# Miniprotein binders against d3e3m2: the designs that were tried, part 23

Target 1, 234 residues: d3e3m2
Amino acid sequence: MVELRVNAGNVKNPNVHKIGIIALGSHLENHGPALPIDTDAKIASHIAFQASLESGAKFLGVIYPAHELKEINHGIHVSLEDLTDEIVKVLKSAKKFLRISSVIIVNGHGGNLPIVTTLYDIEERTGLLITLNSKIIESEGPHGGSGELSMAKALGIIDESQVENQTNLEEYGEVGLYMFGEARRNDPNIEEGALDVEENGVYVDDVYGQELLKLAINSVLLDVEKQLDSHYGY
Key: E = the ipSAE of ESMFold2; O = the ipSAE of OpenDDE; V2 = 0.75 times the mean of E and O plus 0.25 times the DockQ between their complexes.

## First folded at step 16 (miniprotein)

Design n5 (at its last fold request DockQ between E and O 0.80; V2 from the best seeds 0.88)
Fold by ESMFold2, look of step 18:
Structure n5 (fold): chain B 234 residues (1-234), chain A 96 residues (1-96)
Amino acid sequence: as target 1 above (234 residues)
Amino acid sequence: SDEELLERAKELVRRAIELAKEARELDREGRYEEALRELEEAFELYLEAIELLLRALRKEPDPERREELRREIAEYMKRAEELRAILEALRAEIEK
């Protein structure tokens, strides 16, 4: 009789197969002319996929919709409730078919941060332990700025011919969230980022981009270890 | 300030090194779950330190200071990943 060889390949811990890793980004948000419209989805997907490769946890893909604050009227986004419902739908399917008990959601888009207020609802509706990892957002700096440009260089998704135009903030006001006055008034961190882009510009540093990605990947790998604690009853 | 970020990062790394040393002693004493917890904390502190250095690097205009920061970040990242490997090995033995 042939049984499933669930631990075949580079699997360091058999309980890692109870863990899913899924990306959450944005597929339709402007990041200036040097960065693709799906920058957030690609960065989050890269982090989630690399963490799955290094840990052996199951890669669950990327969630399609994203949320954004009303004050940042830009891109194609859904309500927090609709995003929460989609996450539940996707994770129920993954639980049904893939023998997982917990999930790490790798968030690459600042507008998704409010999902932290609905994590309990997601856990109750799916029966899964959920960890939200937003490390890359916390680390990358202003929207469409040097951090994202540098990661995009490392990933090969940057249009370098357009970097000199990235800070034409009259045309590309989404960079640094510069054009979003209400958001800047409401959040000192958004204001600081907008002023930084305006006053200091942006740059591309491949090594810096690589280290940002490594930080985020290792942060997800730490979350894997913490979820393994829960699976063994620590 | 950048100097404050650098000093804080060094403090975090010093604490991470202390935790790793304590974890080795706990492991020798057979206190494996306590050793695992301290390795996890040490790993987390390394990542926090690296994040602070990346913030400093983002704002550093001087090319020579940028290169020194890149080298320090790479060194701490290597140490963090080595520590993660130790943590993973200890977990595999405990759960065996």
Scores: ipSAE 0.897, ipTM 0.956, lowest interface PAE 0.4, mean pLDDT 92
Fold by OpenDDE base, look of step 18:
Structure n5 (fold): chain B 234 residues (1-234), chain A 96 residues (1-96)
Amino acid sequence: as target 1 above (234 residues)
Amino acid sequence: SDEELLERAKELVRRAIELAKEARELDREGRYEEALRELEEAFELYLEAIELLLRALRKEPDPERREELRREIAEYMKRAEELRAILEALRAEIEK
């Protein structure tokens, strides 16, 4: 069998090759007129890929399906069970072919947060140590809001000509999840976001977007370090 | 409030700085694994501080204040990344 040069490239620690990083977003969600329907997938993929570039961990791509609350109907989503099953399938493949021992799932979609309840199941079914990273969701603010717009600017996926229309909430009620009254009532964070968009509108700040992405990337890199600790008993 | 977020961020950074100092001492003592843990914690605290500042920045309407926040974020990000580099180097050394 061929001996792989595990120290080649910018790899600082060859053990990082045991770690996979995979993006989890949403490919099919309305984000107002200024953002593509696959915004979350693009953001998550960027964070995951950049973290893999910087750490040397294996980039595993992106999960295709996404989950969302039933009361939030601005896209096409699957059940938590179906999402979990797909994650297991993909990660089993990664483990089989790439001989990884752990994975960081970089989540860029709020609707996927319930995956935290199935992580143990994923670990058991795959035999992998799994870390879910949702730092960007925790940091970016409202759906289709200034955070996502700014990151989208940084990534070059924004239509800046439509930013002025982004807060036409009667037409684009998915922005800030404004139109989803039940979701807002059930989650104060969603309500806060909706009110923020309604009252303050949205903006695009390239520097802000870049720093958000850097935060998220560094957060994933921290998870890489923690997984290295777990692998070696630190 | 933004001010509260800033103060919290500053406190996190102060703690991170202290942890980084402790990590250096641990390293000098040959307690590398402990140093590594302290560095990870320090790095994490910086990221938490940055998150708070970014939250403040998101809602800040004043251009001058926004610029101040950007500077602080940039500084903390730089420090965080420096800590990460030290962490990575130390790990690489002890796992040889």
Scores: ipSAE 0.924, ipTM 0.967, lowest interface PAE 0.4, mean pLDDT 95
ESMFold2, look of step 16: ipSAE 0.895; ipTM 0.957
ESMFold2 (binder alone), look of step 16: mean pLDDT 86; pTM 0.853
OpenDDE base, look of step 16: ipSAE 0.923; ipTM 0.967
ESMFold2 (binder alone), look of step 18: mean pLDDT 85; pTM 0.846
ESMFold2, look of step 20: ipSAE 0.897; ipTM 0.957
ESMFold2 (binder alone), look of step 20: mean pLDDT 86; pTM 0.853
OpenDDE base, look of step 20: ipSAE 0.921; ipTM 0.966
ESMFold2, fold request of step 23: ipSAE 0.883, 0.890, 0.883; ipTM 0.953, 0.956, 0.952
ESMFold2 (binder alone), fold request of step 23: mean pLDDT 86, 85, 86; pTM 0.855, 0.849, 0.855
OpenDDE base, fold request of step 23: ipSAE 0.916, 0.916, 0.916; ipTM 0.965, 0.964, 0.964

Design n6 (at its last look DockQ between E and O 0.78; V2 from the best seeds 0.88)
Fold by ESMFold2, look of step 16:
Structure n6 (fold): chain B 234 residues (1-234), chain A 96 residues (1-96)
Amino acid sequence: as target 1 above (234 residues)
Amino acid sequence: SDEELLERAKELVRRAIELAKEARELDREGRYEEALRELEEAFELYLEAIELLLRALRKEPDPERREELRREIEEYMKRAEELREILLELRMEIEK
């Protein structure tokens, strides 16, 4: 086999090449008229890609399917089992062809959080050390709200002509998860977000969006350092 | 509660600064893995502080207070990123 120059380019740690970074979002999910249908996938992909550039870890792309609670029907989602199986399939392929030993999954969609209950199964089936990073969904605020609008502005994917319509919750009840009464009854964080969007509306702040993205990117970069500590021995 | 977020963020940054200073002393003493561990913790504490400030910024309606928060967030982010560069340099030296 050819001798690969794995340290070519601006590489800051030779073991980082054994780490993969992959996005997990949602590709078919309504976010109001100002945000694209694949907002979660685009945000997660940007974070994952930028972290891979800054760390030297391998960018593995984005996982297509997403999970969501049954009471939240604003897009096309799959069961937790089907999502887990797809993650395993993609990561087995990456391990087979790319010589990786660990992966950071950058999660940009709250409905995917239940994969924490299947992470051990994924690790066993792939033989990879897996870290799930959900920082951006913990930080961004309500669905289709000011955080996502602001990040979308920073990424150039916002339709600013529709921002004034974003909180027309009779038409776009997915914003703030406002229309999903059962989800709101079951989760006080969802209820808080829905009330915030209804009472305070939304705004676009480019600097706020940029800093949210930087926070998430640096959170992934910290996970890279932690994987280097725990997996490769420091 | 925004004042509570701001106060907590300041506590985190104060601790991060202490850790960074301790890491520099440990590095000078040749205790590289201990220095690296403290730099990682300092970096993490900066990110936690920034996250708290971003929560405060999201809910702040006053334009002047928003601008003050943005400046503080940008300052802490710059310091966190500089800290990471030091961390990366130390890790590379440890591998040698």
Scores: ipSAE 0.897, ipTM 0.956, lowest interface PAE 0.4, mean pLDDT 92
Fold by OpenDDE base, look of step 16:
Parts: C-alpha cells; structure tokens; sequence
Structure n6 (fold): chain B 234 residues (1-234), chain A 96 residues (1-96)
C-alpha cells in the first residue's frame, strides 16, 4: 500500500486529514433579481473550501438538497428527513473512501437549521463526529439583503445592475422574506429582517462582504481545532 | 444599539487579551494543553466581537462611522488570526 505524505503541503497537523468539511446551502431559491438561485450553496461552498485550504482538512464538496419551512415557498426544498438521509449517504461515502473521523457541515441556508435536531442521528448512522457551523447565517442578515449582496459581490456572482430592483418587494417578495407573513409572525428575527429591508433597503459593500466571509471561514477553522481537541481528528 | 454592540465587542476583546496572556504563562509553565484551550477561547472571543461589529456595520448609514467600524473589524481580525497561528504552533509542539 502506498504511503501517503500526510505532512506535505501547508498541513501543520496531519490529523487534519481525518476531518472533512462539507458545504450545505440551497441551490434552488429565489434571492431577488440581483442574486443567483444558488447563492447559499455558493457562499457555503466558498467558506467550506477556503477553510479546507487554510486548515488542510479535506474538502468534501456540497450537499445537493436543502430544507425550508413549508410557509416559505420561494424555492424547491425537501423534507428534513430526506435532507438528513442524503447527508448520511454522502458522509458514509466520504468516510468509506477518505477514512475521515469527523465532519464540519458549513451551512449557508437558514432553512437547514433544523438539521441540528438530526445531528445525533447522522452521527450514529455514519460513525462520524459532526459539527454544524451556521455562523454565516447568524451574521449575514436578511435573505437577499446587504450581507448576501455584499458577499455575492466579493464572490463575483452578483448582478449589480439589478440591485436597484432588489427591494421591489411587490415583485420580489422573497427579499427579506417580506412576502411570508406567517413566517414573519412566527419568528421575530424574520420580522426584523423584513422590516429592515422594507425601511432601509439594501446596499452592496465589497469590503463588508469579504469580512463576513472571512469571519465565517475563521469560525470553521475554530471548529477544526475543536474537533482536533476531541481526538476524533486523530 | 451600535454603542452597545461596540461595548460588548470591547469587553470580549479585553477578555481575549487576558486569556492570551494567561496562555503565554501556561506555556512557560509547560501546561501546553491548558494554554491551547485558552488560545482557542481567546480566538473564539475575537470572532464573537467581530460578529457584533459586523452586525453594527450592516446597519450603519454614516460613511465615517462605517469606516471606523471597518478599521476595528480589521484590527480584531488580524489579532484573531495571529492567535490562531500561535495556537497552531503550540498544537504542533504538543503532538510531537
């Protein structure tokens, strides 16, 4: 059997090879006219990939399905169960072929947050230590808002000519989740975001976007260190 | 308010600085694992501070104030990354 050079490259700790980083976003959601339908997936993938580059942990790609509340219908989503099953499937494959012991799931979509309730199930079914990282969701602000627009600018996926139309909430009610009255009533955070977009509009700031991404990447890097501490990375 | 977020961020950073100092002392004492944990915590506190400032920045309309927040974020990010580098070096020593 071939001996792998586990210390080659920028790898400072060969145990990081036991850690996988995978993105979880949404590929099929409207984000207003200025953002692509796969914004969340691309943001999450960037964070996950950059964290893998900097830490030396294995990049595992991106999960394809996404979940969302039934009352938020601006995209195509699957049930929490189906999402969980797909995550298990993908991570079993990663474990089988790459001999990893732990995984960080980098989540860039708010609708996936309920996965926190199935993490134990995922761990049991895969035999992996799982960390869910949703730092970017906690930091970016409203859906299709200034945070996502700014990150999209940083990533080069924004249509800047459409930013002026982003807050036409009658046509693009998914921005700030403005059109989803039930969701707003049920979650004060969603309501705050909707009001923010309605009252203050949106902007694009490249530097702000870069700083958001950098925060999220560093957050994942912290999770890498914590997994190493847990000895699952060994 | 932005002022409240800034004050919270400053407090987090103050704690992080103290943890980093303690970590250096622990390292000198040969208590490397404890030092490592303190560095991780300090790193985390910086990230939390940055998150608060970014939240303030998102809502700040005044260009001058935005620039001030940005400078602070940049400084904290730099410090966080420096701590991470120290952490990585320490971990390497522990695992030799």
Amino acid sequence: as target 1 above (234 residues)
Amino acid sequence: SDEELLERAKELVRRAIELAKEARELDREGRYEEALRELEEAFELYLEAIELLLRALRKEPDPERREELRREIEEYMKRAEELREILLELRMEIEK
Scores: ipSAE 0.925, ipTM 0.967, lowest interface PAE 0.4, mean pLDDT 95
ESMFold2 (binder alone), look of step 16: mean pLDDT 85; pTM 0.846

## First folded at step 18 (miniprotein)

Design j1 (at its last look DockQ between E and O 0.87; V2 from the best seeds 0.89)
Fold by OpenDDE base, look of step 18:
Formats: sequence, C-alpha cells, structure tokens
Structure j1 (fold): chain B 234 residues (1-234), chain A 99 residues (1-99)
Amino acid sequence: as target 1 above (234 residues)
Amino acid sequence: SDEELKEKIEELLERAKELVRRAIELDREGRYEEAFELYLEAIELLLRALRKLSEAARKEPDPERREELAKEVEELRREIAEYMKRAEELRAILEAERA
C-alpha cells in the first residue's frame, strides 16, 4: 500500500485531511436579470473551494439539489427529505473513498436552512461530524440584492448591464423576494429584505463583494479549526 | 424610513464595536480562536452596516450630506479591512499552533 505524503503542500496539520468541505447552494433559481440562475451554487462553491485551498481540507464539490419553501417558487427545488437523502448519499461516498471524519457544508441558499433540522440524521446515517455553515446567507442581505450582486461581480458572473433592471420588481419580483407576500408575512427577515430592495434599490461594489466572500471563507476556516479541536483535542 | 435606516446602522455599529472590544481583550490574553470568532462576528455586522450605509449614500439627495456619507463608507471599509486582516492573522496563529 502506498504511503501518502499527508504533509505535502500547504498542509500545516495532516489531520486536516480528515475534514471535507462541500458546497450546498441552488442551481436553478431566478435572481433577477443581472445574476445567473446558479448564483447560490457558485458562491457556495467558491467559498467551499477557497476554504479547502487555504486550510488543506478536502474539497468535496457541490450538492446538486436544493430546497425552498413552497410559497417561494422562483426556482426548481426538492423536498427537505430528498435533499437530505442526496447529502447523505454524497457524504457516504466521500467517507468511503476519502476516509474523512467530518464535513463542513457551506450553504449559500436560504431555502436550504431547514437542513439544520436534519443534521443529526445526516450524522447518524453517514457517521460523520457535520457542521452547517450558512454565514454567507446571514451576511449577504436580500436575494438578488447588493450583497449577491457584489459577490457576483467579484466572481465574474454578473451581467452589469442588467443591474439597472434588477429592481424592476414588477418584472423580477424574485429580487428581495418582493413578490412572495406570504413568505414575507411569515418571516420578518424576508420582509426586511424585500423592503430594503424596494426602498433602497441595489448596487454593485467589488470590494464589498470580496469582503463578504472573505468573511464567509474565514468562517469556514473557523469551522475547520473547531472540527480539528473536536476530533483531536487541540 | 431614513431614520429607521440610520438607527439600524447605528445599532449594527455599536454591536460590532462591543464585539471588537472583546476580541481585542481575548487577543491580548492569547485566546486566539475566541478572538478570531468575535472578529468575524463583528465584521459580519460591519458589512451589513456598510451595505446599508452605502445605499443611504447613494440615494442621498443633498450633495454635502452625500459626501459625508461617502466618507463614512470609506472609513467603515477601512475598519472592516483592518479587522479582516487581524482575523486572518489570528487564523494563521491558530494553524501554526496546531502544526
């Protein structure tokens, strides 16, 4: 059997190889005219990948399905159960082939937040320690708003010519989740976002986008540190 | 409303300030992971404030006030950058300690 050089590269501690980082986003959601339908997946993937690059943890790719509230129908989603099952399937594969002990799920889609309720099930079924990181969702602001636009600018996936049309909420009511009255009524955070977009519009700031991404990446790196502590008692 | 927005920004800044104070204390004590965490929490709040402040600056009809807000935005940007840098330094320390 080959002996792997577990200390090679930028790896500071070979135990980091026991940690996997995987992105969870959405590939099929409208984000207004200025953003691609897979914005969340790409943002999450960037954060996850960059964190893996910096920490030395294993990059596991991206989960394909996404969940959303039924009253928010700006995309194509699966049930929480189906999403959970897919996560379990993917992570079982990762554990089997890569010998990881823990995973950080980097979530870039608000509709996936209910996964927090199934984390224990995921852990039980996979035998992995699971951390859900939704820092970017907590930080970015409204759907299709200035935060996502700015990160999209940083990542090069924005259509800047359409930014002026981003807040045409009659046509692109998914921005700020403005069109989803029931969701807004049920969640004050969604209402705040919708009002923000309506009242303040949106802007693009490359530096702001970069700082958001850095925050999210560093948050994942903190989770890496915590998982190292959990497994190895640092 | 504009007043509500201002209040929200002020709240975020004040909360962030408290977190930074605590982070600095922890940092001085060599509690680097905890300090790192608090810096990130502070940065989160500051970035939220930055977004709101930037939006306010953009829509401000009075040129003088708009310029003042723009200056505040830049100051906030510098502050965020400073704390982000320190956070990253702390992370590096943590990694080194685990090596």
Scores: ipSAE 0.908, ipTM 0.957, lowest interface PAE 0.5, mean pLDDT 95
Fold by ESMFold2, look of step 18:
Structure j1 (fold): chain B 234 residues (1-234), chain A 99 residues (1-99)
Amino acid sequence: as target 1 above (234 residues)
Amino acid sequence: SDEELKEKIEELLERAKELVRRAIELDREGRYEEAFELYLEAIELLLRALRKLSEAARKEPDPERREELAKEVEELRREIAEYMKRAEELRAILEAERA
């Protein structure tokens, strides 16, 4: 068998090979006419991939299914149980074949946040230390709003000819989660986002989008540092 | 309202300045991972402020006030870039210390 040069290339800490980075988004969710249906998956994948390039941690790809709360489910999503089971399946495969000990899940979709309640179950079933990183969700602002448009510009996935139509909320009520009245009544953060889009509209700022992506990438790199601490001496 | 938006922006900027001051202290103490984390937290607040300030500038009907807001947007953008650069330098130090 050929000798594996595991530390070849730009690898500064050999324990980084114990860490996997995987994206979690949504592939089938509307984001208005200016953004692709798989916006969340693409943004999360970019963040995960860049963090793997910069750290040397193993890039594990992207998880396909996503979850969403019933009152705001406007795409094709699965139950929390089904998403949890898929994550376990993918991560067991990665552990089996890549000899990783920990994973950072880069979450780009707000509907996936309930995974925090099943994270312990995922860790027990996989034997992996799991960090869920949702920084970009916390930072980007309303669904289909200026943050996502700006990141999409930076990534080259925006349809700029449709930006003027992005806030035609009668037709594209998913933007800002505007159309989901019950969710808005029950969650002040959802209401704030809907009002933000309605009152302030949206815009595209390439530099702003690049800084959002850098923030999210560096947040994942901080998680890499923390996971490296957990692998010390073991 | 316009007054409420300006108050929110100022609150975000104040919180970010405190985080930056604390990050600088941690850096001087050699606590680089903590400093890195606080810079990222400050940058997040500044990016929220940048979005709100950009929205205010776009909506401002008075040309002179709009120009002033646009200059504030550009200044904030430069500030964010500077703190991001410093955060990246701290991460490089952390990487080097582990090698």
Scores: ipSAE 0.891, ipTM 0.951, lowest interface PAE 0.4, mean pLDDT 92
ESMFold2 (binder alone), look of step 18: mean pLDDT 88; pTM 0.870

Design j2 (at its last look DockQ between E and O 0.91; V2 from the best seeds 0.90)
Fold by ESMFold2, look of step 19:
Structure j2 (fold): chain B 234 residues (1-234), chain A 99 residues (1-99)
Amino acid sequence: as target 1 above (234 residues)
Amino acid sequence: SDEELKEKIEELLERAKELVRRAIELDREGRYEEAFELYLEAIELLLRALRKLSQAARKEPDPERREELAKEVEELRREIAEYMKRAEELRAILEAERA
């Protein structure tokens, strides 16, 4: 008889294997000419994967669909209800097959933030403890701006030949959410970001990008510690 | 707007200093998870300040002032790296205590 060696490798706490880490981004959203259309998914996936490597928690991949505010009408997105239902489906599958009891969702896309209102529904329907980590969104600054450019440089996914064109807001008005007048009128933070990109431009700084990624990864690692403390009795 | 940007930078730096002082106190008391959390909160504010300071440096037309701002940027980078290093050390301590 062969017994599964679930704690093999560099694992110091067996309860980390009951924790799953999954990325949530957007695969089809414009970020100006210097950034790939799946920037959010790649950044969130990098953060989630690195946190899983460092903690020993299970990496669960990336969720495909994303949500976006009605007044920001670009890219391919789904309703909040449909996103919530997809998250539940993916997490039920993970729970069924992977012996997990809790999950950290690493969110790399601002349009997904409304899922904070459905987290209880997700927990109820999956039986999992859910933590939503949106630190990178809180830290990166305006859409398609210097933070995302700098992280993209660090990850090797930037097209540097197009950086000078990133602030051509007449052509690439999605940068800073500049073109979305209704969203800007409705949200002072969106207005501030649009004005920041227009007035201050953008730049690329590899070291800055690396520190942003470290902050986000360590934020997820803190969530792992908190789940170990509160859910698993440490 | 340039004056507004400079005021925002100063506000962020002052808020981060207070968080660091509290994090250092917790660190000295052996309250490592709380210290880890506060270091990360301070680092987030410092990274926001770094972005704004870098913007100010790139916009500065006077070469002497630009060089002064570039030195401030570099000093802030070193400070962020120091606090990040300590935060990562605290996490390693927490991991070892669970082993």
Scores: ipSAE 0.887, ipTM 0.950, lowest interface PAE 0.5, mean pLDDT 92
Fold by OpenDDE base, look of step 19:
Structure j2 (fold): chain B 234 residues (1-234), chain A 99 residues (1-99)
Amino acid sequence: as target 1 above (234 residues)
Amino acid sequence: SDEELKEKIEELLERAKELVRRAIELDREGRYEEAFELYLEAIELLLRALRKLSQAARKEPDPERREELAKEVEELRREIAEYMKRAEELRAILEAERA
């Protein structure tokens, strides 16, 4: 067996090679006319990849399926069970081939939040320590709103010519989840976001988007440090 | 209402201020991971405040007030950048100590 140069590159702690970072988003959701249907996947992947570059942890790519509440019908999603099964499958492969011992899942889609209830199952089935990071969802604001638009600007995936149409909520009711009355009634946070978009509209701020991304990346880096502490007793 | 928005922004700023205060103390004590965490929490609150303040600045009908709000936005941007820089420095220190 070849001896790997585990200290080569920007790696300062070779134990970081035992940590994987994988993105979880959504590839098939409407985000209004200014954003692509795979916005969440792109944002999550960027955060995950940049965190891997900075920490030296292994980048594992992106999970393909996503989950969402049935009452929020703005895309194509799978059940929580099916999503969990796919995560397990992918992470088993990563463990098998890359000899990792822990994973940080970088989640960029609110509909995936229920995965927190299956993390133990994922850990048991994979034998990996799992951390779910949803910092960007907690920080970005409403669906298709100023936060996502600004990050999309930073990433170069926005159609700026359509920003003026983003808040045509009669046509693009998925923005702010405005059209989803049941979801809004059930979750005050969704209601707040819908009202914010309705009353205040949306804007694009490149600097704001960059800072959001930096926050999310640094949050993942913090999780890397915590996993290092957990495994190696720093 | 505009008053409610103002109050929410002020609340966020005050909470962030307290977190930063604690982060500075932890930093001085050499508790860098904990300080790093608190800076990130503060930055999160400040970014929420920034979003709200930016919205207020954009919709303000009075040009003079709009200009004042714009100045506040820029000040908040600078503050966020400062704390982000320190957070990243702390990250670098942590990596160096564990190397």
Scores: ipSAE 0.909, ipTM 0.958, lowest interface PAE 0.5, mean pLDDT 95
ESMFold2, look of step 18: ipSAE 0.886; ipTM 0.949
ESMFold2 (binder alone), look of step 18: mean pLDDT 88; pTM 0.874
OpenDDE base, look of step 18: ipSAE 0.905; ipTM 0.956
ESMFold2 (binder alone), look of step 19: mean pLDDT 88; pTM 0.871

Design j3 (at its last look DockQ between E and O 0.93; V2 from the best seeds 0.87)
Fold by ESMFold2, look of step 18:
Structure j3 (fold): chain B 234 residues (1-234), chain A 99 residues (1-99)
Amino acid sequence: as target 1 above (234 residues)
Amino acid sequence: SDEELKEKIEELLERAKELVRRAIELDREGRYEEAFELYLEAIELLLRALRKLSRAARKEPDPERREELAKEVEELRREIAEYMKRAEELRAILEAERA
C-alpha cells in the first residue's frame, strides 16, 4: 500500500493543501435576458477554481442553496439558518475526507452577505478557520449591470443578442433591483444601482470584465496568504 | 449630471492615488502582504472609476470629445494593469518567502 503523495504536482507551499476554496452563489436568480439563471454560481465558481489553480489550494466545488433578503422576492432561496446549516454540512464532509484545516468561501451573491453573522457558528461546528470573500459583489456594480455583463463576456456565458433588452426594466425589473422598492428605500447602494441602470443603461466591456475577475481572484489569493500567515504560522 | 459624474470620478481617482502612495511605502519597507492588499483596494476604486468613465465616453455625442474620453479610458486601463502587475509580483514574492 502506497502512502498518499499529498504534495504532488505544482504545489508551492506544503500547507496550502490544507486550505479549501469553495464557491457560494445563487443558481436560480434572474439576471435579465442577457445573463444565465446561474450567473452568480458560475462567476463565483470561476474565481474559486482559478484561485485554487494559482495557489494550489483544494477546490471544493460550489454550495447549492443561497439566501436573499425578504424585500427581494425573486429567485429560489433559503433562510439564513438553512444556508448556514448547509455550509456546515458541506464543510464537515470536506474536513472529514480531504484533510483540510481552513476554508475560503467565495461569495458571488449579495443576498448571502448576512452569513457574516453566523461565521463563528460555522467555525465552531466544523473546527475550521473560515474566511468569507465577497470582493466580487462589492466591486461589480448593479445586479445584472455592466460589471456582470462584462465578466459574463469574458467567461463566454453572455447572450450578446439580448444586451439591448437588458434595461427593459418594465419586463426585467430584477436588473439593478429596480422593481424592489422596499429594498431600494432601505439601502442607498441598491437605490444608486437602480438609478444607474435606468438612467445610464448597461454596456459590455471584455477588458473591464477580465480586470474585475483578476481583482476577485487576487483578493482570494490574498486570503490564502493571510491564512498561511495567521493559521499556519508563516 | 455630467459635472456630478466628473466629480465622482475625480474623487475615486484621488482616493486610489493615496492608497497607491501608501502601498509604495509599504513595498519599500518590505511589508509585502500589506502592500498587496492596498494595491488591490486601489485597483477596486480605479475599476469603479473606469466603469463611470467608460459610460461617459459611450454616451458622449460629440466625436472629438468622445475620442478624448476614450484616451482617458485607455490611460486608466493602463494604470490598472500596471498596479495589477505589481500586486501579482508582490504575491509571487510572498510565495517565494514561504518556500
Scores: ipSAE 0.839, ipTM 0.931, lowest interface PAE 0.6, mean pLDDT 91
Fold by OpenDDE base, look of step 18:
Structure j3 (fold): chain B 234 residues (1-234), chain A 99 residues (1-99)
Amino acid sequence: as target 1 above (234 residues)
Amino acid sequence: SDEELKEKIEELLERAKELVRRAIELDREGRYEEAFELYLEAIELLLRALRKLSRAARKEPDPERREELAKEVEELRREIAEYMKRAEELRAILEAERA
């Protein structure tokens, strides 16, 4: 048995080692011509990883499957149940091997939002305190829109030559979820985004993208603080 | 409409302003976690405003008005950066207090 140097590195509080941060996104979704199909996964992973770097919490990687509404078919997704089961599986492994007590799930995909309804189940099955962080989704705006484009610019995954084609909605109707009439009718936020993209197009702003990422990272860091409070009474 | 957009931006800015005021008060009181949270909430609103304002600035056909909007965008950027910096400082304080 080895004594671990729990205070080594940038770690200010060894209790942070009890916290895991894992990304949840989507690896298989069209985001228009300017963005890769794994945009959400990479954005979420960046946020999760950077938060782990800054806080000292354990980085747990990224969940592979993603969920989406049935009426939104711009990618390959699994059921909420299957996604939940995979999360449980992964987190059980993390708990087993890393001796963590809590996890922050950094969600970068809107279709995963229903996971909020299964968090209690995840907690019970894993024995972990679970925080779902969807701050970036709340902040970024429409699918394949200026927010994601700008973050993609910041992360270096954008094809800037295709930005002009991003709002060719007849060809790339997934942008702003424009093509998904039922989803738009059911969710005013989706409708607003679709109309925004249709009427106003999209732009790329590196600084804007960086600030979005910073917001999301700091939001995760806040969740780290809250989990520390929850576990250790700070 | 343009007027609706303007109103929405103004609403976001006003809401953010209120959050910042509260954050400052909490900060002064040493309630750093709460202040940190409110700054992040404010920044979220400001970034949303920035997205809308930037769009308006890009689409504005009148050069003079476009320049005015561009200035507003830059002012908003500076404000966001300021609050982000303070938020990060607060986080650092929190981390230090837990050490």
Scores: ipSAE 0.856, ipTM 0.941, lowest interface PAE 0.5, mean pLDDT 94
ESMFold2 (binder alone), look of step 18: mean pLDDT 88; pTM 0.878

